# Designs tried in a protein design chat: VH-VL binders against Large ribosomal subunit protein uL10m (mRpL10). Part 25

Target 1, 224 residues: Large ribosomal subunit protein uL10m (mRpL10), of Drosophila melanogaster (Fruit fly) (q9vpl3)
Amino acid sequence: RGKINIQRPKAPHYERARVVAVTQPKYPELPKAKSCFKTRAERTQQQQENPYNEIIAREVRNWLDHSRLVAFFHLSSITADDIFRVRVQLHKQNLHLKSYGSKIIEQAVKNTRYEAIVPLFHSNHCIVFSPDPEKTAALLRIVRRVPQMVLLGGIVEETMLSRNQLVAYAQMPGLHAVQAQLVQTLSQAPGHLIQQLQAHQNSFVQVLDVHAKNQMNEETPKST

## First folded at step 12 (VH-VL)

Design gh19 (from gc99 with light chain S26K)
Fold by OpenDDE, look of step 12:
Structure gh19 (fold): chain C 224 residues (1-224), chain A 119 residues (1-119), chain B 111 residues (1-111)
Amino acid sequence: as target 1 above (224 residues)
Amino acid sequence: QVELVQSGAEVKKPGESLKISCKGSGYSFTEYWIGWVRQAPGKGLEWMGIIDPSDSYTRYSPSFQGQVTISADKSISTAYLQWSSLKASDTAMYYCARQWDYSFPLDYWGQGTLVTVSS
Amino acid sequence: DIALTQPASVSGSPGQSITISCTGTKSDVGSHNYVSWYQQHPGKAPKLMIYDNSNRPSGVSNRFSGSKSGNTASLTISGLQAEDEADYYCSSYDSSSTWVVFGGGTKLTVL
């Protein structure tokens, strides 16, 4: 009784071997899961000039043209939920958080006054848009609490600002507040000026009175 | 002028509690955050954590999470660093510094508080 | 762990220019990581010398300059003076780790 060598099974009969070879499901080699780590950069390079990109680029340009406040952020790994929370907070302040690919941004700002922002978009980024530059302080207050968001700079009233300048801008009293202060200061100035003018006049009158009194005393003849 | 003034040197025993202070002046205390930095004797700088004094929002470095408590009293423009139970390994110079947010530099520093924990 | 690597020591003669390097790990020194430099004299608190890679705070000598290329930040001190003898630390915030990191420090000796 020949010990069935379970370690080296006899090769099946040629015909059986052929049938098994043909019937073996050729499982398509699972495409080697190209490690999802294809850098967003590589994914963006393969994005063929899709008519869709042009549409999005137009949208970006529209946002830039109609926003008086634009802030640029580096965005690190953040959960969708966290982004959503930030978006909601920003939205309550009429701030709009958007994210676009670097290529789209390049296309959008090509040959425009915004071309200088292109270097800011080498990594994951997001942009916040607002029609109100007075919301800068509110924006910064919100995003400071998001450690995955790093302020890179911004545009306020068509002026490009560094991150430091943007912070400084946010710390300045609003134009209206400054104007109000100025008006207040100016409104108080006339009173002070009038007081000073009156003080000088009063002083002058006093000096004249003293002089007049002295002259009257000199004219009194010593009645011998 | 922006200034941070820290409390004086402390000598403690293991197991004792300690709270050191950092008082800010010359700026709006609630507009900037306060970071704490540890420097062990002969060693480098270690960022411990940060606090927003406006609402006491606090974040710690992983190495210091649960080891210390950072707090602030905005009414007196003061930040605090405290230990519930000191260890010998806590012997170090501790600095507070002003920081606008996580990504901004520590632009103004306190003079430091030396904490010595010895048996 | 994000680490910033600095040389342990650098030396130079008065009047010379020296450079201190700060190299981050590939993940840390992204194109948008801001590097700061601090000077610390013995027994004194650190002082900010450079922020955002190349900016000088008010009151800092123009002899100090910062630059960043790739994953390496550099502090250059021109016209070295005796008073420049100190420890120098680079620092960066990593938004991925969400904490501030310091380099190991470089001792500068003025010969």
Scores: ipSAE 0.861, ipTM 0.936, lowest interface PAE 0.6, mean pLDDT 87
Fold by ESMFold2, fold request of step 17:
Structure gh19 (fold): chain C 224 residues (1-224), chain A 119 residues (1-119), chain B 111 residues (1-111)
Amino acid sequence: as target 1 above (224 residues)
Amino acid sequence: QVELVQSGAEVKKPGESLKISCKGSGYSFTEYWIGWVRQAPGKGLEWMGIIDPSDSYTRYSPSFQGQVTISADKSISTAYLQWSSLKASDTAMYYCARQWDYSFPLDYWGQGTLVTVSS
Amino acid sequence: DIALTQPASVSGSPGQSITISCTGTKSDVGSHNYVSWYQQHPGKAPKLMIYDNSNRPSGVSNRFSGSKSGNTASLTISGLQAEDEADYYCSSYDSSSTWVVFGGGTKLTVL
């Protein structure tokens, strides 16, 4: 049984550090989340543990690398029941709703072509991942009825698309060669796409923040 | 080829129970929800509620909350509308209809089930 | 309680255009409020004619058109034909109400 010396541990010598490193247990698996969005306490704990942040960042990298469709949304105030039903509806279409801290997303896209997406995550947000870009129309159909989720833009076949470009992509008749050609053509102006996404984000966030503040002020309970 | 087929007309007395059915075919039954609509004789349409057959999640309009039970058996692609104790005011035509979820239009309708409740 | 108000009846002669209105009482006019229109012939189930304010399903004649301005939606039938004689219902889902509401219905008579 091991009792920890509570006095003041001496900094380990190289030989002692080598023995400690060999005998240290592996980091435990992260427990599965009990809700679809992390609580403040869980986020604070993850921020204090660098190994957990890197594991989550690796998860985000894996999603980005294996998803042919990625969509970014601003998320205003929404009930847990409503967001749960939205997540279930998206999941039925192989669309995976996720949310990560902006620092974790920044770490995940560091030194990649996706580093430009980081400014999109300075406000409340969520991300939808899917291996199937043909599901873009289904995604947009579902979220049009969810005013708390506002489309900012996305990535299709590793190409950044603005909000309007993603909507246009979704309206195409589904000939894969035509849709692939459009994505290729749009990739020829990546700088303008990023600027356009940032401008649309700022405009929509301002409008939605006013709406969300009004709604939250009207619905904030004073006492239970 | 989407089709919703409802059970036949019913004649009942007040206080009796009743369960009517709606069978979907020609599509993946669990990918869409089934809504129920009431039309009293000579009156308009009233949306009663909806069910997601994949997990039995149910939502009712306020006017029908606690008045009826909506259920589904996904193994036989069938949704149900049930009363535990019928009233004469329950006399109406009842339609089932397909919806993507509760916020989407009713794109395919069953033929209707006439329920008559009289002493 | 969100209510949709329609006129009880409208009439027109063959070849005319008519418009049926649908006005909400407590709707959010600036949100994702969408209106659908249904046609019901006597003794038949309703049929979806317009969804999302202005879209036609496959197989619906282009004589039917929908629009929405402010808190009022409109169904317009151009080139009126005898077969258009039916009851017409608007419906809406409002994210505030979280359920579907139908209007009272409008009986269209072709003279």
Scores: ipSAE 0.007, ipTM 0.523, lowest interface PAE 8.6, mean pLDDT 77

## First folded at step 13 (VH-VL)

Design gk4 (from gg9 with heavy chain E105D)
Fold by ESMFold2, look of step 15:
Structure gk4 (fold): chain C 224 residues (1-224), chain A 119 residues (1-119), chain B 111 residues (1-111)
Amino acid sequence: as target 1 above (224 residues)
Amino acid sequence: QVELVQSGAEVKKPGESLKISCKGSGYSFTDYWIGWVRQAPGKGLEWMGIIYPGDSDTRYSPSFQGQVTISADKSISTAYLQWSSLKASDTAMYYCARSFLYWGDFDYWGQGTLVTVSS
Amino acid sequence: DIALTQPASVSGSPGQSITISCTGTSSDIGGYNYVSWYQQHPGKAPKLMIYDVSNRPSGVSNRFSGSKSGNTASLTISGLQAEDEADYYCSSYTSYSDPFVFGGGTKLTVL
């Protein structure tokens, strides 16, 4: 009889698990050639047939309206269990991890100054929202140890920031007035933010390696 | 200065209850996990469980689930480990340690609390 | 819930380099880069020496280094000194429901 007694809990969200063996073909209706050209009315109707996109787009708008911090990440392959543990840790710092399709992001930011962020969502991604911009440092500290999440940039106090600007913002001393002043100063060049994000997407790994190396001592400050 | 200060050594008999403490200072107590680690005399380290005092989120090693209770009182920056009925096999050194991440490392440790259970 | 495997003891002479191994599975050391190493002197609490496989906390000597290959992590101590004589434990993340596992420990003796 060993020192280790094991009783594995079952996950409540996946209580129903079954093996499905699909061996026989179902005879589908044989499709015939469809028209390749649609009228304007048909294109409009197809857009209306997916109302869940607008509901989700309203959710994104609500997050943007209530978040003083928004951070955008490229998301590499990660298991559902691993992203869940990251979401839980982020949530404890009032950081809310979400992912949306590019079409939904486009719908959400339509007729806003944030329309320029849409190109960031043509690949696999995630977004972190928070009402508290002081949590930027906590966010970066967590994500530094999650290699599947690669920071692209963000929005602080309705101002778009590049990756480097967001990292610099997080390292400012904890005086709110100083941090707000920095964000206000940077808001005067939103076009440069988008241009920088677009220009560096392909070479991002090298910049990340340098910044990760420069940030490694922030995890355990030496103090006694 | 980050410090974790544990309660003093305990000598108990089998069947008695016990609650030992770990007081954190010099940091935001509610922003870090507090884990408990056991070390039987002359043996290695065994993790027992962990708590996030900010919301009382508590997780146990399968080996210790149902054997102990981990709790915290954030108003006094203190975490607890308790037994309802001690066994002689509970004789060990017990450490508390903090971690920023649930999957992270324990960067600061308490001095340890020796628990001796004998008749 | 299986403990990580370490050698029971390792010895070396002052000035040598020594390596302590820590072997797990694809579910822990092989599947994650969250390996930590702790040093424990007799009668003292453990001290974090290495995290995330190879990173040193501030204040830890650069004589300590970490690496990983497959399911085996390694702690290397170069320029061995008398004060390095201690017990060394590895640990790894495993899963959300059971996030931590320790190795059995290795006693390092400096000859």
Scores: ipSAE 0.679, ipTM 0.848, lowest interface PAE 1.2, mean pLDDT 80
Fold by OpenDDE, look of step 15:
Structure gk4 (fold): chain C 224 residues (1-224), chain A 119 residues (1-119), chain B 111 residues (1-111)
Amino acid sequence: as target 1 above (224 residues)
Amino acid sequence: QVELVQSGAEVKKPGESLKISCKGSGYSFTDYWIGWVRQAPGKGLEWMGIIYPGDSDTRYSPSFQGQVTISADKSISTAYLQWSSLKASDTAMYYCARSFLYWGDFDYWGQGTLVTVSS
Amino acid sequence: DIALTQPASVSGSPGQSITISCTGTSSDIGGYNYVSWYQQHPGKAPKLMIYDVSNRPSGVSNRFSGSKSGNTASLTISGLQAEDEADYYCSSYTSYSDPFVFGGGTKLTVL
C-alpha cells in the first residue's frame, strides 16, 4: 500500500478539483476597514429624507460661501489610512477635505450659483475647501502625490475653473499679479470691441460710398 | 534661497544634556516639516523624527521614541533636537532636513552637527 | 525593523551606465510611489536626486533617473562621471506611524 505522501498530495481528479474549487468556502473578505467614507451604495441608502441631511446641506453651503478656494476631486479606491494621511497634510495647509453624498450636494446647491457643480458628483467624490486662494499651489502639490484623488475642477474667487485652469492658476507667481493681469486683459477687451465695431462701421460706410458713386455715374446723361 | 543652518559641533561626556538647533530661512518655516536624521560614523542614514513647526505636531521613529525630544520655535524659525542624558552611542552626525509632506522627500538639508560623546 | 536593501557597492567606468537597486516590501516600495534617492559625498550632507520614484528636482542632472518595478526601485546614472562617486541612499514611505525608512546605502566607485 504506497505511502500516501501527505506533503505532496496528488492533484485531485479533474472532477474533484472542480468540486473543491466550487465548494471552497468563500470566506467573506474581511470587512475592508470601512473607510470613514461609506461606499456610494451605502451613502445612497442612508440618504433617506433625514432631517440630518438638511443640517449637512447647510454645512456644505456654509463651506461654499466662506471658501475662496474650492476644489472637486474624484476619489478612487483609497484606504482610510491614506485618506487620513492626506487629510492631515491638507489641514496643516488650511485646506479642509470633506466628502458628501450626491443628494446632499444637490440639496445644498439647489437654486444657488453653485448648481453647476452637481454633474461632478456622480461617483465617489471629495471636496477641498480653503479660505485662502493662495493655497492652490499647495493643494495641487499635495494631490499630485495622491493618485487616488483626481482633480476635476474648482472654484477660485467665485470663478469656476477647469482642471487645466486651476493648474495654470497655481503656476502664477501671485494672486495679485494674476489679478492685475486679468484686469489688464479685461481693460483691453473694450478697446478691442470698439475697434471691431468701428471696423464694421467703416466698412459699411465704404460700401455706401461706392454705391453712391455708382449711382452718380449712371445718372450722367450720355450727351449724344 | 532656502537654507537650513545647524548649530556647531558638540563634544560632551556621557550623562550630559544637549540641545542642538536648526534654523530655517528663505521660506515659510511654518509650512514645512523639519526632520532629523542621524548618521553614525561610517554608517547609513537613520530617520529619528519630524516636526511641523506650524502646530508643533511631532512624530518619532519607534527607535528614537523616548530617547530624544524634538521641538521648534516658530518665532525664530528654529527646530531643536535634545537629549536629557547622552550616551557614547549617540556619537554621530545629525542632520536636519525640510520636507513639504509628512510622507515626502527631504529637499533641503542642513550642513549637519557632529556630536561626540566620550568619557 | 523595516529596512530597504541596497547593494553595498557598485562600480563603473566613466561614460558607462550603472544602476543601483533598492528592494523593499509590498508595504513600502511596492505599496507606494514615494521613493526618494539621495546622494552623499564624503563629509557632506545628503542631496535629493530623485523623488516620487522618477521625478528629478531642479538642478539635478538628467543623467539621473529613477524607476520602480514591484518591490524594487532603481536609480540609474548614465554617462558616469568622476563627480558621481558618492554614497547613494534610497528612502520610502512605509506607514503613518513610521513614515520614513532608508536603505543601507550604496557606495558608488568610478574606476
Scores: ipSAE 0.709, ipTM 0.862, lowest interface PAE 0.8, mean pLDDT 87

Design gm16 (from gh17 with light chain S26K)
Fold by ESMFold2, look of step 15:
Structure gm16 (fold): chain C 224 residues (1-224), chain A 119 residues (1-119), chain B 111 residues (1-111)
Amino acid sequence: as target 1 above (224 residues)
Amino acid sequence: QVELVQSGAEVKKPGESLKISCKGSGYSFTEYWIGWVRQAPGKGLEWMGIIDPSDSYTRYSPSFQGQVTISADKSISTAYLQWSSLKASDTAMYYCARQWDYSFPLDYWGQGTLVTVSS
Amino acid sequence: DIALTQPASVSGSPGQSITISCTGTKSDVGSHNYVSWYQQHPGKAPKLMIYDNSNRPSGVSNRFSGSKSGNTASLTISGLQAEDEADYYCSSYNSGSTWVVFGGGTKLTVL
C-alpha cells in the first residue's frame, strides 16, 4: 500500500524513536499456499542477508586490520542507558565498542589467522577495538566497573592473548614498545621453560651467567 | 611525581568575579580529568563538577549547575573554577583533584584555595 | 534523591578496631556504585585511602580495609593509632546521572 521512503536520522538513545522505515515485505503465512510460503520466505531472507552481511563483515575486517588492540567480552543483560554510557567512556579513550553476529564474524575472519575467535561469539558479546595497545590498562579500568562485561581475551599487536595474558600485559610498567616486545616473547616461549627459568633466575642484569646457573638449577626444579 | 598546585587564597567582596586555577604536573594532563570539590568552613566535602581537558567536556553536580564555570587550558596544563558574581555563601575551601573520568576516585588532590567573601 | 549517610562521629581506643559505615540507596538498574574512602586531617587536603570498595592505594597501611554489603560500605581501621584521628568521607558516583556524591563525613576520635 502507500508506504513512503523516508530518511532515517540517528535516533537519540534517551528517546526510543519511532521512524517510518523502508521495509521489505515479510511473507505472511497464507491459508491456500502453505508450501509456497516456505520457499518464498527462504529465498527473500537469503538475498537480504547476503548483501548486508558482506558489507558488515568488511567493516569487521577493516577494524581487525587497523586495530592493534582487540578485546573480546561476554555481555550479560544490560540496559541501553548503561551500555551507552560505557560506549561514551570507552570512546573518549579511543576505544571503540562494537557487537556483531557470529555469522558475520565467521565471514569476516574466513581464511585468516583469526578463525579461532568465532566460538567466542555464540553467546551475547561485545568487542572493543583500538589502534592504541597502550590503552589496554585504561580499558580494563573502565570495564571493571561494568560487571555485565566479562573479559574473555584479546589480540595485541596481531598476537592472540588469553584473558590472563591480556591482564598481565596491562600491568607491565614502561613504554608501549617494551610492553609489546615482552608480550610477544612470552606468547612464543614454552610455558614450562619460562616457569623453570623464573624460579631459578638470578638478577636480570647478569644475563651472561644464565647458562651456568641453569645447568646448576636443572637438578632442583620448582615443585608444581 | 603527580602534583596539582592551586592558586593562592582570595579575599573578595560580594558581587565580584573570581577565577582560581589548578596546575597539573608529573603526568599527561589531557589523559585525566580534573574535578572540583567545595568544603565550607566546618562542613563536609561537596563535589562540584569535572572537566576533561582534552576537549573541554564538562559535567556539573545539580547543586552547582549554573553557579560556577569550569574550564581548562591544556596548553599550560591548567584547570579553572570561575564565578561571575560571588556571594557570601561562596566562602569555602576549594580543592581540585584528578580523576580518570567522572566514575573514578579522586586520586591526587591540590592543596586547596581558600576563598573568603565578606562585607 | 541519592545520598550517602555516615555517622557524625565515632571513637575508639588505641589498638582497637573501629568501623565507619556509609549507607546509600539503590538508584538505577544495573548500578555499579563503587565506594572510595578519604581521610582528611585538619588543614590538609583529603587523601584517598580505599577505592573500588576494598582496594588500597600504594602507601596506605594494611590496617585500613574496606568492604561493601548491599547498600552499605564499611571502612575498618584495625590497630587504631593516634594519627588515625581525622575526618573520613565515603564517596560514590551516580551512574545514571554521571556525578560524584560524598557522604557527610565521620569524625574519628582516638581516646
Scores: ipSAE 0.006, ipTM 0.476, lowest interface PAE 10.0, mean pLDDT 75
Fold by OpenDDE, look of step 15:
Structure gm16 (fold): chain C 224 residues (1-224), chain A 119 residues (1-119), chain B 111 residues (1-111)
Amino acid sequence: as target 1 above (224 residues)
Amino acid sequence: QVELVQSGAEVKKPGESLKISCKGSGYSFTEYWIGWVRQAPGKGLEWMGIIDPSDSYTRYSPSFQGQVTISADKSISTAYLQWSSLKASDTAMYYCARQWDYSFPLDYWGQGTLVTVSS
Amino acid sequence: DIALTQPASVSGSPGQSITISCTGTKSDVGSHNYVSWYQQHPGKAPKLMIYDNSNRPSGVSNRFSGSKSGNTASLTISGLQAEDEADYYCSSYNSGSTWVVFGGGTKLTVL
């Protein structure tokens, strides 16, 4: 009984070979798992127009349209706990911290007045929304203490501001304060004017009185 | 006009303590932070740390953590840099500068304080 | 040590334009972090010349301009004058490390 050469098995009969060839399961080539290390940016690029993205984009637009204060931040590596703490602090001031993907932002602001903000979203970013522009100072006070948040700029009253302009805006006395000061200044102006006018009138009257007295003294005949 | 005025040059021996000052004027002292920068002789600029004078919040560069103490007295618009024990390697020019936050520039600088530590 | 890289020295003749480069990483210059430039004359304190990549403070000559592309920031001095001879430092906040970094400095010589 000839030693079955296990290393070179005899080719099966033609009919068997044909059946084996036809019955071999064609396994679809597993898509070469592109390295799981796609950067968050690359993952975001492959996100097909997911109906979900449209919903989120609409949300972003809604926030932009109803916010009088919007601030944009670069967000570096930060822990979830730290973000949560910041969120809580901001929320106490009616400031809303949100984070969206760059593609979502692009979709949200496409063909809108906000399209200019797209270049700000090349990396990890977060946005703070507020209905109250007077909260700008409060916002900046909070985020200054977060080293992982870098102020990039913002929108105040539909005006896009650089980071420096935003800081300057926060340092300005509130419109109401300025108005109050203006009103105070305006209210004092008539008083000062009246005082000045009265001072001049009083001085004039005094001069006239002195003149009248002098004339009366000249007309009193020395009754010898 | 915004000005930062630093204390005068110091000559010390190793092991001695030192506190130098930086007085700010021409702006609201508590609205901006003060950064300290070291420059060793013939060397470049090194950021040491920063302080918020409003509540004395401080942060240090890792190289200077535990080596120096930054403090401030907002009542007199003055920031301080201090050593508990000076080393010869502490010989340098020290600058204070105004900085709104970490990511903002050092927009106004003091004239510098030269510290010489020689045995 | 996280540092910004500058050329050690650059030189130019009066009236020429020179450029000083500052190369960092994605955590500083290459990110949305802002680059500042400082001028330092011998024995003097540094002076802010450029902030936020390309902005000039009040009182700084329009001969100084800044730009940033990728991981490299550039300071350009046009119409070089003798008074421009100084050391120049770039600076950026490193958001990854959470501290301010300076370049090694560039000595500018006006020939």
Scores: ipSAE 0.861, ipTM 0.934, lowest interface PAE 0.6, mean pLDDT 87

